# Designs tried in a protein design chat: VHH binders against F-box protein At1g48060. Part 3

Target 1, 365 residues: F-box protein At1g48060, of Arabidopsis thaliana (Mouse-ear cress) (q9lnf6)
Amino acid sequence: MKPQEEEEKNENMARKRSKSSSSLSIPLDIATDIFLRLPAKSVVRFSCVAKHWSSITTAPYFTNSFETRPNLLFFFKEADRFFVVTVPKPNRRPNESVSHTSSQILDSYQTPYPKHSCFTIKTESVHGLICFQRGTKPIVWNPTMRKFKPLRKPDKSWESLTVFLGYDPLERTHKVVAMPCDKASDECRILTLGSADQESWRTVKTNYKHHPSRGNRKNNYGPCRCINGVLYYLAEIDRHRLIGKFAFLGHSNVKNSLPMWVLEGEKKGEWSTYNFLPLSHYDRRLEFHFKLIGITNDGELIYVPNTVFKTFEVIYIDPIRKTFSLVKYEGVADKGFRQRNGLGEDKPLRGIQYSPNHVETLLSL

## First folded at step 20 (VHH)

Design Y3 (from V1 with S30D Y108R)
Fold by ESMFold2, fold request of step 22:
Order: sequence, then C-alpha cells, then structure tokens
Structure Y3 (fold): chain B 365 residues (1-365), chain A 122 residues (1-122)
Amino acid sequence: as target 1 above (365 residues)
Amino acid sequence: QVQLVESGGGLVQAGGSLRLSCAASGFTFDDHAMAWFRRAPGKEREFVAAISWSGSYTWYTDSVKGRFTISRDHAKNTVSLQMNSLRPEDTAVYYCAADEWGQDDSKRYDYWGQGTRVTVSA
C-alpha cells in the first residue's frame, strides 16, 4: 500500500461515493456504468472487428444471404424450448434527427436446452459467441450455428465464479476467463477456444487481489467489454470500485499469460464518466415503457420495451449525433410468430434476454 | 452402469413401417435428451431424430421429417422411433443415444446403445 496508491484509492472512492449517492434514475445510472467501459478510441474497435470478420463475410453464401452489420439478439425460454430471434440494426439517416421505421427480423429458431438451465447470467456477444454459466460450469453458445458447448469447470473447489468472454485479435481466438466472485483473488482461469479439439484451463495471476462485480440470475450482466484484445470489467478491492483490465494480446503461447490489471483513478486521467440525457428528454411518454440494455459498437444507446406483447419496438439513440430512432420489428411477437412457434396469443413474452452487437460466425464449437 | 438397449429392428418392404424402442437404465432418464442416429452400409453415422428431456420438443434430419416420429415414456424409461413410409435409403443400423443437450453432433453424446439393424427392401 504505497502513499500514491492510497491517495489515488481515496480520490477514486470519493468519486464513486458521489456517483453512487446521486438521485439519478436507474436507466441513467446504467448508461453511465456502460459508458465507463468506452475508451476515446471507439472507432478503432470497429475497424479491428471488421478486418477479422472479413474472412467469414467473404464466404459465398454469406455475401449472398446476410447483412454484415452487427445485430440485436433477442431470446427467451418457454417450457423446455429456447427461442432465438435476430433483428437488424437500423440504417443511419444523416439528414434526419428523428425516425420511426419498420423492419423485418433476420432469423428465428427454437432449440432444446438442458433441464435446470438458466440463461440470465451471460456475457455480451463477442465476435459471434456468448457464454452462459450453469452454476460454475461455463457454456459457450454460437447462435449462428445453433450450438451449445459446455466447458469443464475452471476449478473444482470454486463455489462461485463469474465468466467473461474475450477475443484476441492477434491470435484470432476467443478466450473464456473465469474469476472467483465470492472472495478476492489474484488467480483466474483462462481457456482458449478453437479448432484444435483441445481445451485446458490455464491459471493466470492478476496484478491485484480483487473480485469482479457479480452476475446474477435477474438480468444482471457483470459490466464488461472486450476491446482490441483487452477485457475491461468492474472490480472491487476492499471498499473501492475500480475498472480492471486483462490483456490477451498474443499471450496464449507463453506460460502465465501476462494479464494487465490497471488501477483506474482520476489521477491518471484515462477515464471519465459521461452522463446521457434520460429517455424522457426525447419522448416524455416513453420513460415508463422502455429500459436501457446496452450500447452499440458505434455508440448508440439501445432501449427495449419492458413488455413484449403483440409488437416489438426498439429505440436507438445516438447521443453524439443527436439522433432518435424507433424501429418496429415485424415477424416477432405477433399472431403469426406465436402460432408458428406454439406460443399463446393472450400474454406477453416472458424472461426476454438481449445481446447487442451480435456478429454472425461460422466457428465450430 | 449406463445401458441403452435398442429393439424393434428387422426387414420391411419399401413403404412399410417399423417402430424402434430403446430402454434406458443407469442414469437419470428424465434429465436427458434422447436421440437416434443411424449408420448406413459404407457410410458414417448420421443424426436422425432427437427429443428434449421433457418430451415437448422434437427435431429431425430433413430426409425423415414427416415420416419418422420420436417419442419418450418417462414411466418406462424408453424412447421410441416410429418409422413410416420407409425407403431403401433408410437401411442402416440405428443407435439410441443420450445427452443433456440433444445436439445433432454424434461426438457430443455421452451414452450410446449397441444398435438395431433396419433393412428396407425395394
């Protein structure tokens, strides 16, 4: 505990205490937490994803069949079936600040899942994959290929963990990272996904004992994002909240991958908070009917309805360009969709989960 | 020990029907999806049909949709495959398999039966 580290920790604690004690509404608090993960270099993130994506996008059937833009994934359980719907992000309209449009869904399907499974604790979509937890057992999902792959437990003695999913652009591989979340630890486990048919958890030590913010089963996705091979996540050391980071950057071939965990505070000047206008600023009547679920890779806030009954509408807000877009998606939640999928017409869809920034991938699990 | 025992195979004329049965023991049947795979002479094993752990969801390979029906009986711990409108290309050894997920990749299934032969004559 160096004097400089104590001073930075105390100043960061004061910043956190001030923000946590504000009278801001829950959507604004969520928006500021999400934006804390965005660096000033957000546009470089898009370029890196597009390059690695091009090998998949150049496949003949893909260029003839699908749009290459990131999509919104919408999924839920009903009985023993798991329903999945993909909807496109709207095209930007540079000459229009307010837009109301209609769009068709891109795809939908249903699939079985194991008894006693819960899919509310999940990662964000990272290069086309999503990772769930079934207790302490991670499960990787490729929504494009409609496959689930259960992984071995990271550690038999861990009673609780949080899983993260990342992508190393140098090695062009996905990484699954598991950390204990019931106690502070400087050990984590990392697993590389790939075509080798081999999988093994590696132990990696972090720079500090910490624990990530816990995920839970009630739509609480531990705030994280992988950018250019670096995983950013919220963590706690004692009573202080900090932004942790873990770099993958080509370290799969070396023993004890060299993770970077950097204490983020105001003294470094690398991070700041940004407050977005509440939804009611754009349309007063919407504040009670929509919730913020995330942000697109190019900075748009995504709001989804609290209840999906007969219609499915999504709001996209670009706070920099000052645009508001409401899109009504046809072919979901309506009578045709419900009949086609054996769903009731007289009640809302329940337990809906969302994953923005979903990119299609043909990676075989 | 886990056991999956198939029965009901045999000879049948094209256009006819057969019903395969698979008796399961040694594992929690109610928690597993059940599937049928087949291996034709000179070919690799391929997915035929699967049924979810509750029995509420079924799925089939394209070549058997509308002709084959998979079902399960939780009281008897059995899974069945009703095969109607049989064709010579349905000739194969049929295997019963169990897995928690019910995926169509044979390498992902935990438990396998010994197989039962089905021969469909022209």
Scores: ipSAE 0.013, ipTM 0.473, lowest interface PAE 8.1, mean pLDDT 71
Fold by OpenDDE, fold request of step 22:
Structure Y3 (fold): chain B 365 residues (1-365), chain A 122 residues (1-122)
Amino acid sequence: as target 1 above (365 residues)
Amino acid sequence: QVQLVESGGGLVQAGGSLRLSCAASGFTFDDHAMAWFRRAPGKEREFVAAISWSGSYTWYTDSVKGRFTISRDHAKNTVSLQMNSLRPEDTAVYYCAADEWGQDDSKRYDYWGQGTRVTVSA
């Protein structure tokens, strides 16, 4: 076997070894930083492309760090389809008393409507999650991930229950608080989302038996607010409507009972009544066409159309500065939108629900 | 100046038919839903029918469903109400109205006609 043949074999083996595909692996930290800056939709897409990216984007450190700007989310049902649209909140223009602008939608999609759900009775968007409070089972919804998670009843004996959605800023976890609605109760059940024990309800007793108020179709936010880890909700104690306060306590707190603070009377407590100028103050005509749905985090009143046909416009009013901003959102409700989505040409979009201050979360349900 | 001018009202026997017409001017007709309202003697104004801006969608109060048909002509800027099988209870002044949002609430309509009287005799 001539020495030349061995050298060629060795060179060919060396050449085959050198084609080690330098898979330019992006360092984890760099990849993380990049992904944190991407739209949620893009992140999700990337996670589907490569397992290693998925490992990053599904990691708690990433999901907890993923922050998005608050936007306006709205959704509606058409037949068995659930339409979800995200529109950006305009930048505040404090120097302009009146502004008219146009904006594109950020995202829109349709999903099958979850069976036996009621999307019209919902919680506010809490760190990117929304709970449907009524139906056969409460549902936790992640609009970003387009996932619905039906919740098991904490107690089979509970015929009627309501759920509130909160976020514990210390633990960085979503918590679902369930209470019976058919009877006065001092019992709450708390489910921590994202935990290994996602199906385990923790029992918490309150100081008072009370009837939590159940949301209705007229209430865009339901009767509950989560503010800095505290749930504020309407409840009835005896014949009086009170505001209940529920604070998330860490596991270290030995207290088996959560004190409920009830604010009695309009005059007593932390809640101030704001006298806002009606929409008619700005334009009399608008009052008949728009309805108030909420307040942005920065203190602007949000008005949406009563009925949506070919256009979708939102009014933002700063009641303090008395600024008026009308934003026309392009790409929704128009002919193109309808055609793309197989909707009627000009049938009004009815039953639209709105979630202001919606942020995106990549939390897996 | 915005104008809505109704026509076609009159006296008709029960079971008869009338066609009301409303001519619109002074606003962007194609951007507005058009509606008919009516006010019977001693009653409040009530919604009768509406048609979307494009004309593709129509809706009616229950009492007139199957009997009345609303239509519009974009070329002529007119809205019409074909009323068939008229009943004495249909006796009213009929008003044409325009609204950008197409609502059932009369209070929400921006523009109104003067009305045309329809009398249905027994």
Scores: ipSAE 0.000, ipTM 0.275, lowest interface PAE 13.6, mean pLDDT 82
Fold by OpenDDE, fold request of step 22:
Structure Y3 (fold): chain B 365 residues (1-365), chain A 122 residues (1-122)
Amino acid sequence: as target 1 above (365 residues)
Amino acid sequence: QVQLVESGGGLVQAGGSLRLSCAASGFTFDDHAMAWFRRAPGKEREFVAAISWSGSYTWYTDSVKGRFTISRDHAKNTVSLQMNSLRPEDTAVYYCAADEWGQDDSKRYDYWGQGTRVTVSA
């Protein structure tokens, strides 16, 4: 038996090494667990890389389980570009009355400015979504997914309306609520976000006629707040009665006090008014340079610069504990940021809109 | 049978441009990330660029960033690499590869083309 035949047999046996396509298929449970622990940005990237991973990250069980810490989101327009930046909320330092710290940004990106979009009025961030109002049409935005969903006009006859965004924790659904604001009305339209084909405006009557407050560009607190599935908003019922929200009422520089409405106990629906010390009590100079944009979920007032040039600093004040925290965020508005994004060095960042308590969601719109 | 067929290679002067194309068949193209690798003479195969299954995400090795652009055509089952501002150091055999997971590690790619030679003259 000639030695040549043995060599051919050995080569053919080596070829039959079954490419066990060990599709290193990470078990679904393991993959899910891993992804739930990753930053949203990473999850989104992975979802873009592999269809299999996308199927996991887009599944309702995953999207419902995905949770992130509340952060500060802000965005602005420059030319035909839309810039979005996320900065982390600092940890509370209960033992320090005054603190100065620095932090890096969490994420930043730019996208083309959506055509035919006017981001004049926005809701607060509600479970990772923000709603804009362009005229009489709402636009829902997912900053994490970088997707916009225009909605139909709630009612053809409405000339002026306000839009609220809520989240139903029981149904685990976002709801867009629209009301006329040019007249007293008990009519409300509700659209539940879900499958595109099933989205319609449902008519609901309120128990009273009222004028809901319309948001404006200066109203950084939003016209409405969603707390445990309930929308709290400012409205005029009559000349003497206003429905309050958990927010600072008024943009006026109150020299001596900062009036704030606080919801005391969700069950009782009781609101209390508190007068806190204004920013000027901590530093008179800061009052001219910073503006209040909202309150964190844990009760800290958030002050941002009136104008952003080379630095971006945010002040967090606990009005109860009387703590002051100034956080300088690196990586935004600085030379590096501007160079990376093709922004001019000598121009202030203008038209910045802020969304406190923003969480990431992987919800597909 | 899985086939990846590269084309578009050739001789080009420094500063010039080439467009490589890879035609894919024998597998579900739309489920796979596509990538380009290259092997220079005497060097190991290195990652150049990749594009995700959806086409929404692209990434590049640092040395080609801003010069090379990877794209894909789902209708034609093709992936392309537009190479601009070519340099002598870009001289290599360029390989098309397919991976379900879009990895940077060449060892993990299951499908490979035969390669197309790109020569950049000084």
Scores: ipSAE 0.020, ipTM 0.346, lowest interface PAE 6.1, mean pLDDT 82

Design Y4 (from V1 with S30D W101F)
Fold by OpenDDE, look of step 20:
Structure Y4 (fold): chain B 365 residues (1-365), chain A 122 residues (1-122)
Amino acid sequence: as target 1 above (365 residues)
Amino acid sequence: QVQLVESGGGLVQAGGSLRLSCAASGFTFDDHAMAWFRRAPGKEREFVAAISWSGSYTWYTDSVKGRFTISRDHAKNTVSLQMNSLRPEDTAVYYCAADEFGQDDSKYYDYWGQGTRVTVSA
């Protein structure tokens, strides 16, 4: 039986077992449907109220089915606090070449921040999870659940490493990939997230000795993207910049090696370079104040401010349609925000990191 | 060796007060958030309160807000829980724990004390 059939069988068995508890006022299917339509925050709250509801919302079938609209997540550190803000991406207005809109915050909260920690994002949000590094230790973060899971060091001998977060669509699991970055290596470590008892680093050999490139901190373009179960990252081989490709394969297809390919994008024509109009094309005044952080799933360039003081504005540009949208997010960094969060009024927010296309997940870490 | 040693538990009447203390050793105290958890009879361990590594940030479970106060002494490597207006439902074994993040889920904590029993009589 294919692992999917066993999971379906187990899910069906779990569904059947849940049917036998006569005390459920609402059928499981109806409850599931209701919860799938609720905001993540609401689902979490309900899960705290009743064990039965918690069993539904923590079940793999539910967590895998729970989908939210992609949003912009940003976060910053202040002393021993970690501030997390989620703002919505406005809908496109196809008929307007230039638009100015206002939007509200979707969610905002604080969480403790460890001493001596630097959270640097090397990978964008992947199916609702973000992976950080604290030195040589990866930290997986679920912003929705407000949970952090430190992972063990991938290799004791590695002094410098890079971690990437990916998602295997076949196994429906998140995977962390670790590679040394100080030396070229044909070895990587892979950890599959899911069962606490089974989380271990596996060694995978790559076809080429390489090392991930140290992304320029200034270029908020994550050095790695996960697309349809494939990690694309910048790598170096003998001082040549290449694009690494790492595909996640389900267990059924894994003949002891995950294929990793190094592609020279320019020569093999497999990668297209797009030249976008600079922000100055739209407004010369903005070019010095905004930086590009990524592209939305629907193809808009995202520009965020270099410095956030009293207001928070984001620019979305469709390079094909040549549309410009400036969105002011109310309640961010303003006097009220600062007061509510115990932040000073006279200092800009510093060290803001952005995660575009962030979706919510109820996955337990 | 990492040690967390709780003290201050006992029997108290409803409406009374108690102060728990936890002495920490064997790890860098100033780098860790400290937390209190409790386990009532027949119940699972639950989060009570936590304090950041600096002591500037504290957070509580809803049921104890306004009644309990967590504090820490960096010089003595201690964390305390002042419990006021105690209720019978506060009866539990209280555990001191240490974590880098100070999260509200016990599974993330590596260091635990043995616990101190608090009994609140009606």
Scores: ipSAE 0.678, ipTM 0.857, lowest interface PAE 0.8, mean pLDDT 85
Fold by OpenDDE, fold request of step 22:
Structure Y4 (fold): chain B 365 residues (1-365), chain A 122 residues (1-122)
Amino acid sequence: as target 1 above (365 residues)
Amino acid sequence: QVQLVESGGGLVQAGGSLRLSCAASGFTFDDHAMAWFRRAPGKEREFVAAISWSGSYTWYTDSVKGRFTISRDHAKNTVSLQMNSLRPEDTAVYYCAADEFGQDDSKYYDYWGQGTRVTVSA
């Protein structure tokens, strides 16, 4: 059945369910439109008020249509607590070469953190979901819904693996892809989220034996990026490096440039190399205090503090327009935040992981 | 074999108090968050309270905040729910559950007790 037919079927099922409750004062279409314009948090609240609202907000047609602006998500662990913070990406100011602004956080919460767990981000946020890896087991996380889905090990024989998260725009489904990373292999496992067989890994062979990158904890770039249903990731093939989209080559002997690989055409798979100005070009003092964590969808480099104490500031640089924006975010890391959450005043926030371009999703895991 | 055994349920008058207890065995208790769920007559199972593996972090459904207190004893492998200021709407079968994450949705919990009945009279 074509994805359109399933959508129509789901819409028709939703319409049939709505007809049985004679008391719906608001037509389903209107209600849907209203909910699509609300913040995710509000939608979730409404879904708890009445079953008929829940039926709308959990329907595939709704969850697939719900889209939010990309923001910066970051999280850190403190003992048995998992702290999650969302901050808004500032609007571009093309006419200002340098700007200093302040912004409030969008949301912050804490959830329990499992004992002996080390959740390291392995992939960027993909349509609102983030994939972690705990040892050899993948974990899918929906930050909006505050839910975790642990997955089974992809292959019992694998000692070391990497996990990627993708999205199929045709099927409108998330795909978890796992590959061994301790040896060159042409084997991968794929799990489709939301499928009836959510527990089953499908085996797929790649064209070449390769070593996919596991990612480095120091680098929040994610070893993989999903673009229009295609996963781009770093791998070693017969001493050749395959470069994913927006790969930062840190080791260029060129002391004064930031080399970047950019995918120019999705259809042609053509890559271009650009040399951008480093952070030190804009402010030499900041180079030692900030680290690059990624790039926004609209082409701004994102720099975050190496260490977060009393303030949280993010730098956005457009390397083409040569614009610099420093944003101080209020409501995180400050005295008030620490007091509310029972955190020490004189201790840095440690182990912060960042997910740029995060969108919210109401998908149930 | 994993076992969760609830106790402490009974009949109580509105405004009264009960203390539920759950004894856990067959798994690493100190590695799991523990939770209480309840199912009222004619209703679906709902989250009540949970406690982290360390016991330092607790969270509650809004309707029981300030009235219920969840605690755990690592030495005895037990989790408790102190219920104060009970209301008729608190009438339900209360279930103990264990999960690594301690999430608010019952679908994520693999281990469940048989439940203990709490009846609050008007």
Scores: ipSAE 0.548, ipTM 0.814, lowest interface PAE 1.0, mean pLDDT 85
Fold by OpenDDE, fold request of step 22:
Structure Y4 (fold): chain B 365 residues (1-365), chain A 122 residues (1-122)
Amino acid sequence: as target 1 above (365 residues)
Amino acid sequence: QVQLVESGGGLVQAGGSLRLSCAASGFTFDDHAMAWFRRAPGKEREFVAAISWSGSYTWYTDSVKGRFTISRDHAKNTVSLQMNSLRPEDTAVYYCAADEFGQDDSKYYDYWGQGTRVTVSA
């Protein structure tokens, strides 16, 4: 029985072993570039598919480079469900004084509502993160990653605290700033997110004892803004001295003007007051149905419905150009949305909170 | 130390029932959503069912809807998965998972059990 047949079997087995599946590994640089262009959701998905992709997408260089356009994020709770919706900001139409358009939502998901959380008192979205400032514990939230991180108190002796969220553009890190709010204090604690020692609060002394103001449900933006790495917040130093660099979208009851405080870029810390036309100027009927929630990065006022029932519409107004854009967003609040999510048709979506200029971040909390 | 310990796996005939249990310790059970995932041979881990921290809401992957029921016992710090009308395709290692904000993607769950094997024979 001829020795030749054994050699062919061994060669065929050797040839089958040498089909090293040249897994065409996409070069790292190419993969990086591709991933940077993908939606965050897709990036996260890819990271789950292969370890090597995960290594890319979780690397600091990637997470720091991952940038998305600013969108409008809003969220609400229904019982113990937390609904999160992202809608795109429409492109500006400078040549159209009035426009009505429709848009699809970018993303929508639900998650269990964080127990003992207060989502109605929150910071602005700062480079993709939001802090819930109240509750049993402050929470840092990454809407993109759908992760919530309860924060430990920096000091057990602090009975009441407020937290602000900032971003250091030099270090490319998020910083949580905590201060007592039950008493005037010159002590501030800073937590740097994403650091190896993310549990360590750094103590910083302020020049003055002050009482930082807490946000309220009416203020979509806690009395805090992070502008170019500087944290502006409202604080009381003395009973009579409100020292806070707040860009106040002042709800002035002045029927005929919308006062706005704008930080002027030339000199850090100088604020100018502008009086813009109220929503009623464009349509008197809308004033009763819409509320101002913020300003886009490109200078458009954002008006959202007081009550969301069957439709979700947002108004964008350029106060300088006096342009009006109403955008109807499809896929939220409508019958289909409600049915898919087991929401009643007879109830408005209540307690919606809004985060304008929200960008996605892949930062792991 | 956080522990999730699954039990109740075994061999069952198609059409049969099995009840999985997961005992949780080392974390605040009442603050966490609980979930079951499964990994079939040669397949990726997939979401099966989850229950909110309060237990008020449950959700399931489509393939198990109407057959599986997730529940939790706050007093015992346990989550259970009642599996009825089992099918051969349900054969997998079932994992208990916990997350403060539970979702369908396994990537977001912080705590995992070691798993319990469920085999459904034809």
Scores: ipSAE 0.017, ipTM 0.330, lowest interface PAE 7.8, mean pLDDT 83

